# VHH binders against o75319: the designs that were tried, part 200

Target 1, 181 residues: o75319
Amino acid sequence: GNHIPERWKDYLPVGQRMPGTRFIAFKVPLQKSFEKKLAPEECFSPLDLFNKIREQNEELGLIIDLTYTQRYYKPEDLPETVPYLKIFTVGHQVPDDETIFKFKHAVNGFLKENKDNDKLIGVHCTHGLNRTGYLICRYLIDVEGVRPDDAIELFNRCRGHCLERQNYIEDLQNGPIRKNW
Short names: E, the ipSAE of ESMFold2; O, the ipSAE of OpenDDE; V2, 0.75 times the mean of E and O plus 0.25 times the DockQ between their complexes.

## First folded at step 13 (VHH; framework vhh_4orz_3)

Design no25 (at its last look DockQ between E and O 0.92; V2 from the best seeds 0.66)
Fold by ESMFold2, look of step 13:
Structure no25 (fold): chain B 181 residues (1-181), chain A 120 residues (1-120)
Amino acid sequence: as target 1 above (181 residues)
Amino acid sequence: EVQLVESGGGLVQAGGSLRLFCAASGFTFSSYAMAWLRQAPGKRREWVAFITSAGRTYYADSVKDRFTISRDNAKNTVSLQMNSLKPEDTAIYFCAAKDWPNLYGSYDYWGQGTQVTVSS
């Protein structure tokens, strides 16, 4: 069922907008059926997500969901005006080239369509950290030419938690540049 | 032909102020992000300030709270107000434009630069 994901309570719900980018990262919001297992202050629903974004004086324009499951919330729980895209991303391994391409394609498409506004791309996996941080950093490195250590530092600072998985960190720092294919 | 023409540079005493202007022509200015970058003698060019087409601004830590970037889409200009100038602000200042909202990456168009010299 509706078991709280392991260590989910240990992470800040929503990070800060990453300066100079359109990215904001967060942990997976949980639909109301999970709330019977949570204290009120521990709850983080889709509605809570949007409230926290508005508290930052920001607006979401796209949510990219990197989880491989649909059990946490339904896309119907989101406001109708916010596009939603799922990119199934297997955890614990560096994402493959197809996954990286899909992420880059989605980001680039959003940026073209939204150049005249300031809306954000929200990205999450289960904890909003390892897969999320990897793909955001991979985009910044490959597409925007950001140095690996600068991308990682920016993500860590804005998320409020450091990337934990060493294989992701090593691939970002020492792995090949992916020229969008 | 795309042109970016900087003006307003000159010699100023430390603690003083200058305002730089960049006049743009030959492209749809209101759809472009604009930036100021600078290059001091013997150093790499560095970004200073960035403004998106939607008006959000970003500043390098070294100039934050001292410099202000702004744009006027009716006049196709971007400006940089520089206050509390220091000798380390001495550089050639360039305006640049790109058709992409992110601070990082390359720019599509560049001006020829205007010299700013801050005396100690």
Scores: ipSAE 0.583, ipTM 0.822, lowest interface PAE 1.6, mean pLDDT 92
Fold by OpenDDE, look of step 13:
Structure no25 (fold): chain B 181 residues (1-181), chain A 120 residues (1-120)
Amino acid sequence: as target 1 above (181 residues)
Amino acid sequence: EVQLVESGGGLVQAGGSLRLFCAASGFTFSSYAMAWLRQAPGKRREWVAFITSAGRTYYADSVKDRFTISRDNAKNTVSLQMNSLKPEDTAIYFCAAKDWPNLYGSYDYWGQGTQVTVSS
């Protein structure tokens, strides 16, 4: 169906680039079929995503979709020049090791292949906050050695919203390092 | 053999300027991000400026708008223009190279460091 996700309207559509990283987080864009249920100013389509990124003088090089459904938009709605990666990620639960590994692998692959440019890794779940924030922070902590609190603060500041799920925060702060390869 | 050799350090009065240079050899310079870090006596080493292989720059808040990092891939050099120097900028400054475009994490290669002293 084309039901608007719960609380979707409450979140900023697109965050800011995380300084020192290639990450930018955003909430899920919704395909045209959702527009009839939204006010014009509430609409956020794949096209709107790219426009907003451009307004920040940035360019997306990869989109990682962490939603657990495919009903929000189609990969065909994206430019062919921007690869799309789906990582089905269950909400509310700390992502499992496989999910974490998939994310890390995708990020590292992108960085390896894009050292000569400044393109961004766009990451989103439904709200672009909890699952998105966890996996980005998990990467910063596990792969780049960032202090958990610094990673969380950086993400929150750039996303414009704070991680909400205590189990995610606790795992980031005190949980074990996950496998990187 | 990989080498990073810093130069340009010295004694300068507060408000003055210095330009540090780092000459790199022994690796594919253009593929590496470069950074300047500094360590003051009794303090932890801290990053000062970072420049990716693509040319994006990052600065520590303490030096933002005063320091400028640049690179010359043709000459395999990275520079740090330091303006409006303060006594608290006194430290050993290190050039470092990283085969990864992100600011965070470990560096692959290090220079020997150059002393910068800012007198009040």
Scores: ipSAE 0.568, ipTM 0.815, lowest interface PAE 0.9, mean pLDDT 95
ESMFold2 (binder alone), look of step 13: mean pLDDT 87; pTM 0.881

Design no26 (at its last look DockQ between E and O 0.62; V2 from the best seeds 0.43)
Fold by ESMFold2, look of step 13:
Structure no26 (fold): chain B 181 residues (1-181), chain A 120 residues (1-120)
Amino acid sequence: as target 1 above (181 residues)
Amino acid sequence: EVQLVESGGGLVQAGGSLRLFCAASGFTFSSYAMAWLRQAPGKRREWVAFITDAGRTYYADSVKDRFTISRDNAKNTVSLQMNSLKPEDTAIYFCAAKDWPTLYGSYDYWGQGTQVTVSS
């Protein structure tokens, strides 16, 4: 048996597209083998992810996976047409400059190559909240020039949950602009 | 030479309508996202409406459901239909363009602006 990630059931599966951006955040989808421990209404598979995105009249063009493991799902569980990128992001601490740079580089590359369509960048960690929210907000602040409080408010509203880690919030609000992208 | 030229500004009574136009030249218009921004006297410039080259639109909360941005790639124009105008809509309105699909961040090209004045 596969172990359901701690508190995973407490989070909405998929957020809403963040207006003015190409971002959508979600919790990690779980492959079929996890479903024996879940009620039908609790399931959130890779297929469920794409169905929920379609229900919003949106389309994913890239998935950025911030987890370190492949135990939740495998890239082959995703449509062949959707690029997948893993960026290892250590939990519980503010992501380091290397991780932030990799995230910014991936986002900028996607936006450049997809300026002629409307496809979204899906970003997830385990819960789609703290690491995901930090990196999305860091991008909006550093690259797009969004005020920290506005970026955080936008993420929280669209994810449907507020960022929980105080050290992330404090770094976004008061930390330095990261210009090494 | 890149140019963005706004037109259609003027004086209108509250509750009235105006349509602004922006004529673009000197770049591949269909590849650019377009925006309208405004600056009232003594205030910072703020975005009003944004349209991507794919046609997705965004509006500032203060103008949502009253203003409509649209583009005509055949004529290299972007327009802003402004309905139910209020005195607080009084500002210089700028057309701007960028080769990037997101609302936030800097713009590559700017027009000189057109004055809109809404009388009480």
Scores: ipSAE 0.544, ipTM 0.804, lowest interface PAE 1.6, mean pLDDT 92
Fold by OpenDDE, look of step 13:
Structure no26 (fold): chain B 181 residues (1-181), chain A 120 residues (1-120)
Amino acid sequence: as target 1 above (181 residues)
Amino acid sequence: EVQLVESGGGLVQAGGSLRLFCAASGFTFSSYAMAWLRQAPGKRREWVAFITDAGRTYYADSVKDRFTISRDNAKNTVSLQMNSLKPEDTAIYFCAAKDWPTLYGSYDYWGQGTQVTVSS
């Protein structure tokens, strides 16, 4: 269906590049069929995403979609030059080890293949906040060795919204390090 | 053998300037992001400035607009120009290298550090 996700309008469409990383977070863009249910200023399409990224003088090199549905937009709505990766991620619960591994693998693969440029890894779930923030922070903590509080603060500041889910925060702060390949 | 050797540290009065240098050898310098970090007595090590392999720079809020990081790939050096120094800038300053696009967390190589002391 074309139902607007709950609270979707409450979140900034696109965050800022996380300084010192290649990450940028955003909420899910919605395909044209959703526009009839939105005010013009509320619309955020795949095209709008790329326009906003350009306005920041950045360029997307990869999009990681963490939503658990495919109804929001189609990969065909994206430029062919930007690879799209779907990682079905259940909401409200801490992502499982497989999901975490998939994310880490994708990120590391991108970074390895894109050392000659400065393109960004765009990550989104529905709101581009909880699942997105958790996995980005999980990567920074597990792979980069960043302190959990520093990772969370950095993400929150750049996204313009704070992680909301206590179970995610708790797992990042006090949970076990997940296995790296 | 990988080496990072800092120089340029010393004693300076508040409001003064210093320029730190780091000479690198033993690895492909141009492929690494370089950073300056500092550690004051009794405090945690903190990042000060970063410069990517592509030349993009990042600064801690505490040093922004006062410090400038630069690199010379031909000479395998990274520099930190420190202006308007404050007593709170007193610390051991470390040069570090990271072969990764992210500049947080663990670094691959470290210098031994150089002492910077800013007197009131």
Scores: ipSAE 0.204, ipTM 0.642, lowest interface PAE 1.8, mean pLDDT 93
ESMFold2 (binder alone), look of step 13: mean pLDDT 87; pTM 0.877

Design no27 (at its last look DockQ between E and O 0.93; V2 from the best seeds 0.76)
Fold by ESMFold2, look of step 13:
Structure no27 (fold): chain B 181 residues (1-181), chain A 120 residues (1-120)
Amino acid sequence: as target 1 above (181 residues)
Amino acid sequence: EVQLVESGGGLVQAGGSLRLFCAASGFTFSSYAMAWLRQAPGKRREWVAFITEAGRTYYADSVKDRFTISRDNAKNTVSLQMNSLKPEDTAIYFCAAKDWPTLYGSYDYWGQGTQVTVSS
């Protein structure tokens, strides 16, 4: 339906580019049908997303959608020139190895093909926080060798909100390094 | 044979400026991200400045607004302009290169380093 996701209004729409990376995180954009329940200043549509990215003098080159549903917006609402990838990621549980692998594969493929530009990978789940932060941090830790606490601090600062799910935080800090398959 | 050769180091008074240069050869320079790192006596090597293939720059907090990294792909050089130098900037400065456009992670090639000494 057209129900606004729980607590969605509590989160900043779009974070800042994470320095030293190609990541930017945001909450799920909502198609026009949701706007009937939103004040104008609360609206955050696919168009609003691209406008806010442009306002930061950045450009999206890939959107990775981690939501477990298709109801928030349609890929057809995005510019045809921006690649879109859905990775169905179950909330509230540490993502499984297959999900982590798919995310790493997508990021590595993008980076390999985009060395000569500065385009960003936009990553979102529903709130752009827990699943999004987990997978971005898991990539930085496992692939880029970033210390867990440094990855978490970087994400939190750039998203503008701290990771909330304790099981995600615990797995990032103390869980195993996940080898790329 | 890949080579990164630093130059421009030396002794300078606090508050002064230096410009470091790194000459690169033996690889396709424009396809590599470049960095300056430094190692002070008894300390671990730390990154100072980073510039991507596409020219985006990053700086460690300790040098932000004082140091400027730049690259010249036609001359295969990367440079580091260091202004408002402080004694804590004293270190061996290394040029490094990697074939990946992000700041974090390891570097593929390293120079031998050039000494910078900032006196009170």
Scores: ipSAE 0.577, ipTM 0.795, lowest interface PAE 1.3, mean pLDDT 92
Fold by OpenDDE, look of step 13:
Structure no27 (fold): chain B 181 residues (1-181), chain A 120 residues (1-120)
Amino acid sequence: as target 1 above (181 residues)
Amino acid sequence: EVQLVESGGGLVQAGGSLRLFCAASGFTFSSYAMAWLRQAPGKRREWVAFITEAGRTYYADSVKDRFTISRDNAKNTVSLQMNSLKPEDTAIYFCAAKDWPTLYGSYDYWGQGTQVTVSS
């Protein structure tokens, strides 16, 4: 259906590039069918996403969609030049090892193939915050050896919103390192 | 054999300038991000400047707007222009290479370092 996700309007549409990384987080863009339920200034479509990215003088090279549904937009709504990857990620619980691995693998693959450019990895869940923040931070911690608190701070600052889920934060700060392969 | 050889270090007065060079060999230079790090006596090694394969640059807050990192892929060199030097910039400066386009994480190759001393 065309139900606007709860609290979706409360979050900034797009964050900023995380300095030193290729990550940018954003909330889920909504296809045109949702616009009738939104004020004009609340609308955030796939087209709007790309416009906002351009306004930052950035370019998306990959979109990783972590939502657990396909009702928000279609991959066909995206430019053909930008790969789209769906990783169904259950909300409110720490992602499982398989999900973490899929994310890491996708990121590593992108970075390996895109050393010659500066394109971004766009990551989103529903709000572009909790699942998105966890997996980005998990990558920084596990793969790049960043201190958990530094990773979380960096993400929060760049997203413009702080991770909210205590179980995610606790797992990032005190949980075990997950396998990278 | 992989080599990173730093040069350009020395003694300079506060407010002065130095330009460090790093000559790389033994690996595909253009495929590596490059960095300058420094270690002062009794302090931990810290990153100073970073330049990706694509040429994006990052700087530590302590050197931002004073230092400039650049690379020349044709010559396999990375440089660090250091302006407005301060005594606290005194350290051994290391050139490092990373086969990954991110600031964070470990480096693959290291130079031996060059001494930079800034006098008051």
Scores: ipSAE 0.843, ipTM 0.911, lowest interface PAE 0.5, mean pLDDT 96
ESMFold2 (binder alone), look of step 13: mean pLDDT 87; pTM 0.879

Design no3 (at its last look DockQ between E and O 0.87; V2 from the best seeds 0.80)
Fold by ESMFold2, look of step 13:
Structure no3 (fold): chain B 181 residues (1-181), chain A 120 residues (1-120)
Amino acid sequence: as target 1 above (181 residues)
Amino acid sequence: EVQLVESGGGLVQAGGSLRLFCAASGFTFSSYAMAWLRQAPGKRREWVAFINSAGRTYYADSVKDRFTISRDNAKNTVSLQMNSLKPEDTAIYFCAAKDWPTLYGSYDYWGQGTQVTVSS
């Protein structure tokens, strides 16, 4: 159905590029069929996503969609041909090693193939916050060697919202380094 | 044989300017990200400025608006223009290179460093 995801209106549509990285986080864009339930200023479609990225003088080179569903939009709804990857990520619990591995593999592959440009990896779950923030921070910590608190601060500032799930925050701050890359 | 050779260091008065150079050889310079890092006496090495192969730059907060990194792919050089120098900028400055497009993480190649000393 065309139900607006719970609390979706409470979050800024698109964050800012995370300095020193290729990441930008956003909430799930909603295809046109959802717009009857939204005021014009509340709309955030796949087209709106690309316009907002362009307004930042950036370009998407990959979208990683962490949701379990395809009801919000289809890759065919994207206004341009951009590589798209879905990684099913369960909510409310720390992602398992398989999910973390898939995310790291996708990010490393993109970075290797895009050394000669400056294109971004767009990452979203439903709200673009907890699952998205966890996996981005996990990558920065495990692969790039960023300190946990620095990764979290960078994500929070650039997303415009703080990570909310305490189990995610605790795992990032105090959990083991994952060597699954 | 990969080489990164820094030059242009020296003694300068506070408020002055200095330009460092790094000459690179032995790798495909235009596809590498380049950085300057520094190590002050008794302190750990810290990054100062970064430039990716597409020309996007980042700076440490302590040097932002005072330092400018640039690259010349025709000459295989990276430079660091340092303006409004402070005694706190005193350090050995290292050129580094990596075959990866992000700021964080390890660097593949390092120069031997050039001393910058800023007097009051």
Scores: ipSAE 0.669, ipTM 0.852, lowest interface PAE 1.1, mean pLDDT 92
Fold by OpenDDE, look of step 13:
Structure no3 (fold): chain B 181 residues (1-181), chain A 120 residues (1-120)
Amino acid sequence: as target 1 above (181 residues)
Amino acid sequence: EVQLVESGGGLVQAGGSLRLFCAASGFTFSSYAMAWLRQAPGKRREWVAFINSAGRTYYADSVKDRFTISRDNAKNTVSLQMNSLKPEDTAIYFCAAKDWPTLYGSYDYWGQGTQVTVSS
């Protein structure tokens, strides 16, 4: 169906580049069929995503979709020049080791292949906050050795919203390091 | 053999300027991010400036608007222009290289360092 996700309107559509990283977080863009249920100023389509990124003088090099559904938009709605990766990620619970590994692997692969440019890794779940924030922070902590509190603060500041799920925050702050490649 | 060789350090009065250079060899310079770090006596090594392979720069808050990092891929050099120097800028300055485009994490190669002393 084309039901607007709960609380979707409450979140900024696109965050800012995380300084020192290649990450940018955003909420899920919605395909045209959702527009009839939104006010014009609430609309956020795949096209709008790219326009907003361009307005920041940035360029997307990869989109990682963490939603657990495919009903929001189609990969065909994206430019062919920007690869799309789906990682089905269950909400509300800490992502499992496999999900974490998939994310890390994708990020690492992108960074390895894109050293000659400054393109961003766009990451989103439904709201572009909890699952998105957790996995980005998990990467910064596990792979790049960033202090958990610093990673969380950096993400929150750049996304314009704070991580909400206590279990995610607790796991980032006190949980074990997850396996890298 | 990988080498990073710093130069340009020395004694300067407060308010003065210095330009540090780092000459790199032994690796594909253009593919690496470069950084300057410094260590003052009795203090931990701290990050100062960073430039990725695409030329994007980042600075520590303590040096922002005073220091400028730049790179010349044709010459395999990275520079640090230091203006409005302060006594608290006194430290050994290290050039470092990272085969990764991110600011965070460890560096792969290090120079020997060059002494910068700012007198009051």
Scores: ipSAE 0.877, ipTM 0.926, lowest interface PAE 0.5, mean pLDDT 96
ESMFold2 (binder alone), look of step 13: mean pLDDT 87; pTM 0.876

Design no5 (at its last look DockQ between E and O 0.90; V2 from the best seeds 0.83)
Fold by ESMFold2, look of step 13:
Structure no5 (fold): chain B 181 residues (1-181), chain A 120 residues (1-120)
Amino acid sequence: as target 1 above (181 residues)
Amino acid sequence: EVQLVESGGGLVQAGGSLRLFCAASGFTFSSYAMAWLRQAPGKRREWVAFITSAGRKYYADSVKDRFTISRDNAKNTVSLQMNSLKPEDTAIYFCAAKDWPTLYGSYDYWGQGTQVTVSS
C-alpha cells in the first residue's frame, strides 16, 4: 500500500555534507499522497529536500536512490532537473559486488564531470542510514583509502544517526577491500 | 613537465607567523585541487590544509583557526598563512596537487618541500 515506511518518522530528514567528500545522505522523500497520516512537522517531500539542502548553502548535482521500489516519489516530482540514478539495493545482506560496482562507478563518473563545481551527491535508501551508510563507507574505504572506523564515524556524525545493521558494520570493519570500480 | 616549488620556510619563534608559497607549472592549475601536507622527523606525513578548484577549504583539527590556505589562479600559486606557530608545527611542508575534488586519497604531483622550524 501507500503506508509510511516503518520507523521513517524516527530519522532526521537530511544529514550534513560529509567534509572532504561530495556526499550528503537523507531518508526517502515522500510525495504528497503520503502526507495524509503525517503531521505538518513530520512531512518531508521532494521540495522539502531541496529547501533543506539550500538552507545548508549546498546544491545537489546527483541523486542516487537505493530503494527497491518506485512508490515513494518519482523523479518528475523533483522541483529542479537534477540527474537521478536508481540502484536497486537488496536490504537484508551486504550488497553484492555488482551493486557496489554500480555505486562506485556512478560516484566516480560524477566526480570526474563535476571537478569545477561544489555540487553534492545525495544518497538515500528508505531511512538514509544502513544501505546508504554502507555504500558511502564502502566507497570511501575502497576508492579513497579512508580507514573503516573513520569512514563509519564520519558517516554517523554527518547523518545524525549511527549505522544499525551489524552485518554491514562488521563487513566494513573486517571484510575484504573491494577493488571493483 | 609538472613542477610544484615551495618557498617561504624558515626559522621562527613560537607565536610567530610564516607564509608559505607554492608555484605551480606544467598543468592546468585552475582545475586541480591543492593541498599542504607536513612531515615532522620520525612521523608520518599528514595533511594540513586542502582547497578544491571551486575554492572549498578544509583544515586538520590541529591547525584550524591558525592556518589559512588560499589559491591565486591568475598566478598559479597556492599559499599557506601560518599564525600562532608552535614548536609542534616544526616540519617539512609539502605542496601537492590532484585532479580530483575530494580530500582523501592520493595526490598526482608533489613538491620537494620547505622546512619550517619553530623555536621555543
Scores: ipSAE 0.736, ipTM 0.877, lowest interface PAE 0.8, mean pLDDT 92
Fold by OpenDDE, look of step 13:
Structure no5 (fold): chain B 181 residues (1-181), chain A 120 residues (1-120)
Amino acid sequence: as target 1 above (181 residues)
Amino acid sequence: EVQLVESGGGLVQAGGSLRLFCAASGFTFSSYAMAWLRQAPGKRREWVAFITSAGRKYYADSVKDRFTISRDNAKNTVSLQMNSLKPEDTAIYFCAAKDWPTLYGSYDYWGQGTQVTVSS
């Protein structure tokens, strides 16, 4: 269906590059069929995403979609030059080890192949906040050794919204390190 | 054999300038991010400046707008221009290399360091 996700309008469409990283978080863009249910200023399409990224003088090199549905937009709505990766991620619960591993693997693969540029890894779930923030922070903590509080603060500041889910925050702060390949 | 050799350190008065150099060899320099870190007596080592292989630069807040990092891939060198030096900048400065385009995490190679002393 074409139902606007709950509270979707409450979040900034696109965050900022996380300094020192290649991450940028954003909320899910919505395909054209959703526009009839939105005010013009509320619209955020795949095209709008790229325009906003360009306005920041940045370029996307990869999009990681963490939503648990395919109804929001189609990969065909994206430029062919930007790879799209779907990682179905259940909301409200801490992502499982497999999901975490998939994310880490994708990020590392991108970084390995893109050392010669500054292209960004665009990560989004529905709101581009909780699942997105958790996995980005999980990567920073587990792979790059960043302190949990520093990772969370960095993400929150750059996304323009704070992680909301206590179970995610608690797991990041006090949970076990997940296995790296 | 991998080598990072720092130079340019020394004694300078507050408000003065120094330019540090790091000459790298033994690895594919252009593929590595480079950084300057420093360690003052009794303090933890801290990163000062970072430059990715693609040329994006990051600075610690304490040195921002005073220090400039640059790299020359043709010469396999990274430099740190230090202006408006303060006594608090006194430390051993290390050149480091990272085969990863991120600021965070460990470095792969280290120089021996060069002493920078800023007098009042």
Scores: ipSAE 0.870, ipTM 0.922, lowest interface PAE 0.5, mean pLDDT 96
ESMFold2 (binder alone), look of step 13: mean pLDDT 87; pTM 0.876

